# Ledger of designs, part 1: VHH binders against E3 ubiquitin-protein ligase MYLIP-A (mylipa)

All scores and structures are predictions.

Target 1, 279 residues: E3 ubiquitin-protein ligase MYLIP-A (mylipa), of Danio rerio (Zebrafish) (Brachydanio rerio) (q6tem9r1to279)
Amino acid sequence: MLCHVTRPDAVVMEIEVDAKANGEDCLNKVCRKLGIIEVDYFGLQFSGSKGENLWLNLRNRISQQMDNLTPCRLRLRVKFFVEPHLILQEQTRHLFFMHVKEDLHRGHLRMCSEQAQELSALLAQAEFGDYNQNTAKYWYTELCGSEPNQTTINSIIAKHKALEGLSQASVEYQALQLVSSLEHYGVEWHWARDAEAQRLAIGVGPEGIAICRDDFSLVNRISYPIIQIATQSGKSVYLTVTKESSDSVVLLFKLISNRAASGLYRAITETHAFYRCDT
Positions, changes and structure headers below are counted from each chain's first letter, unless a header gives other numbers; antibody chains are not in Kabat numbers.
ipSAE, averaged over its two directions, is called F for ESMFold2-Fast, E for ESMFold2 and O for OpenDDE. V2 adds 0.75 times the mean of E and O to 0.25 times the DockQ between the complexes of E and O.
[cut] stands for letters that were removed.
The coordinates of atoms that the task and the answers printed are left out; those that the model quotes come from them. Centres of patches stay.

## First folded at step 13 (VHH)

Design v4 (from s8 with A33T T52D)
Fold by ESMFold2, fold request of step 14:
Structure v4 (fold): chain B 279 residues (1-279), chain A 123 residues (1-123)
Amino acid sequence: as target 1 above (279 residues)
Amino acid sequence: EVKLVESGGGLVQPGGSLRLSCAASGFTFSDNTMGWYRQTPGKQRDLVADIDSGGSTNYADSVKGRFTISRDNTKNTVYLQMNSLKPEDTAVYYCTADIRTYYFDEGKETYYWGQGTQVTVSS
């Protein structure tokens, strides 16, 4: 069968796999074609019939997970984010950078004005090269939510000029180092509803789980050490959490489908397992 | 506590029929997908049939037209009607629900299966 695999930079790859191929067969072919040895950071995502954003189970047949196989449409995404200095290959860092750039564009990663000025300059150097007054355009509002004044613009220009001569790879690495210090670096978002049907955004990250309203305002933050168990049952995910008083409370998240609930459950359990062994 | 109890297995001649039952407790039965798997010695458990909360069914190719899965939400019970049985249907049959639990202190997960019921088809 033919798979259309979209990279984080929106480039589409055509990958042919056996009709009985597992997800890992496709991922390995994608990574081989890209020269990626560090396969373990990546996964393949697809859209469910109800609009879910789902990870392909790499150990199961692709044909039994997908609703449409002509063509099989997948997205190459970073599944497990690590500190940039742990990444060995420049191409791997580039894919991390492109994934992060999408998160910045969507407003999932916000920062203070000083960090936004630094990152704006790095992004401009990566995209346009050395400062040129005729081509210079800067991301800033996307990074901190406010329009820049002239003092801010002048500061960004000065920072951009200071990057003269640095390669795209070098400034992408510096951008990743900056972004890796942000609160939501490496966080995977899932839509759910609580017991009263209020919509929630559930962020699964290296240190735990963020429970947010649909505008991403924080309601609660739960670290992995206080979680006793996670249970998936049908379209529901339950977390049993230890309170300050040593009592337990059960949190309910209801998702739009069994596959979405499986996705949240696996995101929590696999992220916990990954970072418990990789600290 | 999730509990699944199978019944209705036994010895039957080729061409015969059996009806398996699985009584479920400890969860909201009507919200879950229920299923039957079977296992012969030395092999992995294979899906036989499942039925989702809305009543939609799915069958393995080897049993289509011969087996029927059904559920009774008032009795928290799922059934497998097995007709036109063949010797190759001989196996231990297990009931399942789409429930799993991960224990953070151990890093291990548990799936929920019944104890199994033996079905033997021989002359």
Scores: ipSAE 0.595, ipTM 0.784, lowest interface PAE 0.6, mean pLDDT 89
Fold by ESMFold2, fold request of step 14:
Structure v4 (fold): chain B 279 residues (1-279), chain A 123 residues (1-123)
Amino acid sequence: as target 1 above (279 residues)
Amino acid sequence: EVKLVESGGGLVQPGGSLRLSCAASGFTFSDNTMGWYRQTPGKQRDLVADIDSGGSTNYADSVKGRFTISRDNTKNTVYLQMNSLKPEDTAVYYCTADIRTYYFDEGKETYYWGQGTQVTVSS
C-alpha cells in the first residue's frame, strides 16, 4: 500500500507499507527516513468524509480507519508539544517550527506587538538570512493583526540586523522559545456545539482545555486537575469537572460525527496521559 | 450508569438458531453504534457484528450470511439473529456500545461490556 505523507513544510513523502500495516508501522518508516528518533511527539492525520481532521490510531490497521486507500493520504504532525529545550534533535525542532509556523499563519497564537516585532525578525532571518533591504519581508501584521507604523518597522529591521550571521537552525530555536511562551502554544482546535447548539472552538493543550466562541474569544478555561472524567458516547463528549464549591458540573460537546467526537476525546485524554508520564 | 444486559443464549444443535438480545440503559441509545463480540476461553474477544445509529451493519467474515444484527431504538435493544450455527460459534457473547470513559486521577480508560450470555453449539 502507497501512502502520501505530507510533512508540516508541505513536502510530500511516498511511503510504502504492508496492506495490513498498523498506523505505527507507517509513522516509524516516516521517522526513520527523516532521521527522527523522538517519534513519540508525532502522529499521522487524515481527513474524514465530512471534512474532519482526524488522528490515525497507531495501534490499528490503516485500512480499517481510512475511507480511501488509493493512495492513502496522511499528514505528519506534531501531536504532543513540549518546551523547546527538551527536544534533542535539530530535525525534530525543525518540524516543530514548521508546524508552529502554520499555526501562526492561521492566527491561532495570540501575541503582543513587542513579541510580533521580535518574531518577525526571527522568521525573516530563518527564511531569507541576514538583513537585506531587497529581500526583507516581515510577518508582523499576520502575527498581531495590526499594520505596523514606521517606528515598528524600524524596530523590526534593527532586530533583524542584530541576528546577522545566525544560522537557520539557531533562529528557528529562538523562534520556538518565543512561541512556546504564548498562551495557546501546542493547542489543538476542535469545533463543537454545546447543549444549546452554540458553536464553540475547543482548544486542547498541555495544561488544559480552552472553551472559546466561534471568534476564538474565551468562554472558559479548564485545567486538567479539575477534570474528573471524560466520556465519549456517539457524537458527544462529556467532561465532569469540579467547581470552586467542590460540586461537579458536566459539560457537553456535540460534534459533527462519531469520528470527530473520538478525535476530541482522544486529544484530551492522550494529551493528559502524555504529560502525566513525562513527570 | 451505563448498563448492558445480554440474554437469549443456550445450548443448540448444529444447524440451529438462536436470537440474542441486549437491553441497554444509561445513555442515548439512538446515537450509538451497538455491537456484539464473542470470546472463547483463552482467546481475545472478537467482533461478530455491529450496527451504527443509521442502521448500517458490519459483520465478521466468519458469520456473514448466517448472522443478522438489528436494533429497536424504541426499546433500547440490539439483537443478534444467529442461524446455521456451527460448533465453532460456541462462545460467550458480549454486547457493547461505542462508549468509553477516561478517569483523570488514575490515567485509565475503560470500555463498557455486559456480563455476557453463553452460546453452546453441540450435539
Scores: ipSAE 0.599, ipTM 0.774, lowest interface PAE 0.5, mean pLDDT 89
Fold by OpenDDE, fold request of step 14:
Structure v4 (fold): chain B 279 residues (1-279), chain A 123 residues (1-123)
Amino acid sequence: as target 1 above (279 residues)
Amino acid sequence: EVKLVESGGGLVQPGGSLRLSCAASGFTFSDNTMGWYRQTPGKQRDLVADIDSGGSTNYADSVKGRFTISRDNTKNTVYLQMNSLKPEDTAVYYCTADIRTYYFDEGKETYYWGQGTQVTVSS
């Protein structure tokens, strides 16, 4: 069976696997081709029938999880984000960087003007190399949501010039360091509805769960230590959380499909398990 | 509280038939996949059949063509019609719902099962 695995930079890899291969087999082949040893940080995603993004269960057969196998389309993504200094391989960091760039484009990471200037310079150095007036392009507006004035542009240029001679790997590392300090670094987002049928964005990350409105305004933050129980039933995910009063409350999230609900449930539980044991 | 109660088991001759029932409560039955498993002493519990919320069914190879799983959402009940029974079908049959619970303190996941019903196929 031929799988088309798309990297975060939109490059498509052709991976041949057995008809009975599980997700791990495919992921291992992908990582091998990329020279990545740190396989545990990564996963494979596919699209559900309702457009939901789903993680492949690595322990199960690929053919049993996907509705459409012709062609088998998968996406290589970072599943568990860690701080850059914990990453051992340049190849691993590069993949992290590519995924983060996607997150930046989607507007999932917010930053101040100063951070945006610094990151703009780093991204430019990574993509275009040393400063050149004719080729340099900066992502400042996309990063902070405001148009840069001339002073800001000059500042970014100065910062870019200061990066002269630095390798792509070096600036990607610096970029990851900066991004890893931002709110919602490593957060995976799930769309759901609450008990009142209000649309919510549920963010699952290394620090816990973020509950946001449709516009990503924060409603609640739930750290893992105060979560007692997670339950998935049908299209619903329930979280039992300890309150400050020592009482418990049950939060209900309704998702578009059973698979989506399973996805959120697994995201929560696997993330908790990963950081509990491995970090 | 999630509850699953099996019934309909018993002793039957080879080639005979039984119909198992599982009454479910404590959750939205219509939204969940329901399943039947069987287990013999000292062995692993194995999937016999399951039916999802849309009515799609899956069977173990050993029971295909002989067993039929069905559900009645108005009664919150899942059924297993077992025809052409064989001695090899002798086991305790368990009903389950596709409900998963993760306990954060323990870092473990649990599933929900009924008490089981004994099916014995013997001459």
Scores: ipSAE 0.772, ipTM 0.911, lowest interface PAE 0.3, mean pLDDT 94
Fold by OpenDDE, fold request of step 14:
Structure v4 (fold): chain B 279 residues (1-279), chain A 123 residues (1-123)
Amino acid sequence: as target 1 above (279 residues)
Amino acid sequence: EVKLVESGGGLVQPGGSLRLSCAASGFTFSDNTMGWYRQTPGKQRDLVADIDSGGSTNYADSVKGRFTISRDNTKNTVYLQMNSLKPEDTAVYYCTADIRTYYFDEGKETYYWGQGTQVTVSS
């Protein structure tokens, strides 16, 4: 069967796999085509029937997981974000960078004005190369939500000029370094409702779980060491968390579907497992 | 605590019928997919039938047309009506729910099953 695998930069790859192929087979082919050896950082996503983003189980047959196979549409994404210095291959870093750019575009990463200026310059160097008054475009407004004044523009230009001669790989690395220092780096977001039916954004990342309101204002941050148990039951995910008083509390998240609940559950457990083994 | 208790198994002649029941407790029954599995000695546990929270059913090919899974949310019970039983249907039948638990300290996942009920089809 033919799978259409979309990269973070919106490029579509055609991957032919056996009708009985599992997710890993497809991912391996994708990574091979991209020259990526560090396959463990990546996964394939597909859209559920209710619009939920779901990770493909790499061990199971693709045909058994997807409702629509003609065409089989998948998305290559970073599943486990790590610090840039831990990434060995330029190709791997490039995919990380592409994914991060999407996250930036979606407004999932917050930063101060100075960081926005620096990142704007780095992104420009990566995309357009050395400074050119006629071709340089900056993402400042997109990154900080406000239009830059002339002073800010001049600052960004100066920063961009300072990057003269740097390769795309070099500036992508620097950009990743900057972004990796930001809150919510590597965080996967899930929509849920709490016990009171309030809408929440649940972020699962390398540092733990972020519970946010629908506007992404932080309600609670839960580190993995204080989580005792995660349970998925139907459309619900339960987290048993240790309190400062040594007592435990159970947090309830209700999701739009069983698949979504499974997705959140798996995100939490797989992320924990991944980073636990790396420590 | 999640608890699943199967009943209704026994010895029956080929062509006969049995009705299995699974009483569930410790979770919101109506929100969960319930399923029946069967296992013979030395073999893997296989899905027989499942029913989701909306009442949609799924069956193994080997039992389609003969078995019917149903649920009563008021009783927190899932049923498996088995008609036209064959010797190859002989197995221990297990009830399950779509519940899984991950223990962070151990890094292990657990699933919930009943104790099983023996179904024997023999002349």
Scores: ipSAE 0.775, ipTM 0.911, lowest interface PAE 0.3, mean pLDDT 94

Design v4 (from s8 with A33T T52D)
Fold by ESMFold2, fold request of step 14:
Structure v4 (fold): chain B 279 residues (1-279), chain A 123 residues (1-123)
Amino acid sequence: as target 1 above (279 residues)
Amino acid sequence: EVKLVESGGGLVQPGGSLRLSCAASGFTFSDNTMGWYRQTPGKQRDLVADIDSGGSTNYADSVKGRFTISRDNTKNTVYLQMNSLKPEDTAVYYCTADIRTYYFDEGKETYYWGQGTQVTVSS
């Protein structure tokens, strides 16, 4: 069967796999074509019938997971983020960088004005090279939510000029180092509702779970050590967490579908398992 | 605590009928997909039938037309009516719900099954 695999930079790859191929077979072919040895950081996503973003289960047959196989439409994404210095290959760092750019565009990563100025310059150097007044364009509003005034623009230009001569690979690495310091680096977002049907954004990351309002403002943060169990039941995910008094409380997240609930449940359990092994 | 209790198994002759029941507690029964699986010694459990919260059913090819799954949300019970039984239907039948639990301190995942009820089809 033919898979159209969209990279984080929007480039579409055509990958042919056996009709009985599992998800891992496709991912390995994608990574081989890209020269990626560090396969374990990546996964393949697809869209569910209710608009869900779902991870392809790598151990199961692709045909059993997807409704449309002509062509099978997949997205290559970073599944497990690590500190940039742990990444061995420039190509791997490039894919991390492109994924992070998507997160920045969507507003999932927050930063202050000074960080936004630094990152804006790095992004410009990565895309356009050395400062040139005729071609320079800067991300800023996307990074901090405010329009830049002339003083801010001048600061960004000064920072961009200071990057003269640095390669795309070098500034992408510096950008990743900056972004890796941000609160929600490596966080995967899921939409849910609480017991009172209020919309929540649930962030699953290396250190735990962020419970946010639909504007991504933080309501609560739960680290993995205080979570006793996670249960998926139908469209619901329950977390039993330890309170300060050593008592337990159960949190409820209701999702749009069983597949979405499975997605949140798996994000939590697999992220916990991945980072537990790395420590 | 999630609890599933199967009943209704037994010995029947080929061509006979049995009705299995599964009483459920410890979760909101009406929200879940309920299912029946069967297993012979040394083999994996195989899906027989399931029924979702909306009443939509799904059957293994080997039992279509002979078995009927149904649910009674007022009794928190799922049923499997088995007609035209064959010797190859002999197995332990297990009830399950679409519930799974991950224990963070152990890193282990658990699914919920009943104790099973034996169905034997023999002359």
Scores: ipSAE 0.617, ipTM 0.794, lowest interface PAE 0.5, mean pLDDT 89
Fold by OpenDDE, fold request of step 14:
Structure v4 (fold): chain B 279 residues (1-279), chain A 123 residues (1-123)
Amino acid sequence: as target 1 above (279 residues)
Amino acid sequence: EVKLVESGGGLVQPGGSLRLSCAASGFTFSDNTMGWYRQTPGKQRDLVADIDSGGSTNYADSVKGRFTISRDNTKNTVYLQMNSLKPEDTAVYYCTADIRTYYFDEGKETYYWGQGTQVTVSS
């Protein structure tokens, strides 16, 4: 079967796999084609029938997971974000960078003005190369939510000029270093409703779970050590968490579909497993 | 507490029929995919059939056309109608739901099963 695998930069790769191939088979082929050895950081996503972003289970057959197989449309994404210095290959870092750019575009990563200026310059150098007054474009407003004044623009330009001669790989690495210090780096977001039917954004990351309102204001942050159990049942995910009083509380998240619930559950459990083993 | 209780197994001659039932409790039955698995001694547990919350069914190739899975949400019960039984269908049949629990301390995942019901097809 033919799989169309879209990279974070929107490039589509055609990957041929056996009819009975599992997700791992496809991912391995993708990574081989890209020269990536560090396969463990990556996964394949697909869209559910309700528009859900779902991770492909790498252990299961692709044909059993996808609603439409002609063609099979998948997305290569970073599944487990790590610190940039832990990444060994330039190819791997590049994919991380591409994915982070998508996250930045979606407004998932917040930063202060100073960070936004620095990152704007780095992104410009990565995309356009050395400073040119006719071609340089900066993402400052998108990054911090504020319009830059002339002083800010001049600052960004100065920072960009200071990056003269740096390679794309170098500035991407610096950009990743900056982004990795930001809140919600490596966090995967899931939409859910609580027991009162309030809409929530559930962030699953290396440090734990962030529970946010629909405007991404933080309601609660739950670290993995205080989570006792996670249960997925139908469209619901339950978290049993230890309180400071030594009592336990059960948090309920209702998702749009069973598949979405499975996705959140797996995100939580796999992330925990991944970082537990690496620490 | 999640509870699954199978019934309806027994001894039957080749070509005979049985109807298995699984009574479920402790979760929202209507929202869950229900499934039947079977296992013989020393072998892995294999999927026989499942039915999702929307009523869509899936069958193992070996039982297609002979077995029918159905559900009654008012009774929180899933059924497996087994027709044209063969000796190779002999196994312990288990009911399951798409419920799973992860224990963080142990890093282990568990699934929920019934106690199983023995189906023996023999002349």
Scores: ipSAE 0.772, ipTM 0.911, lowest interface PAE 0.3, mean pLDDT 94

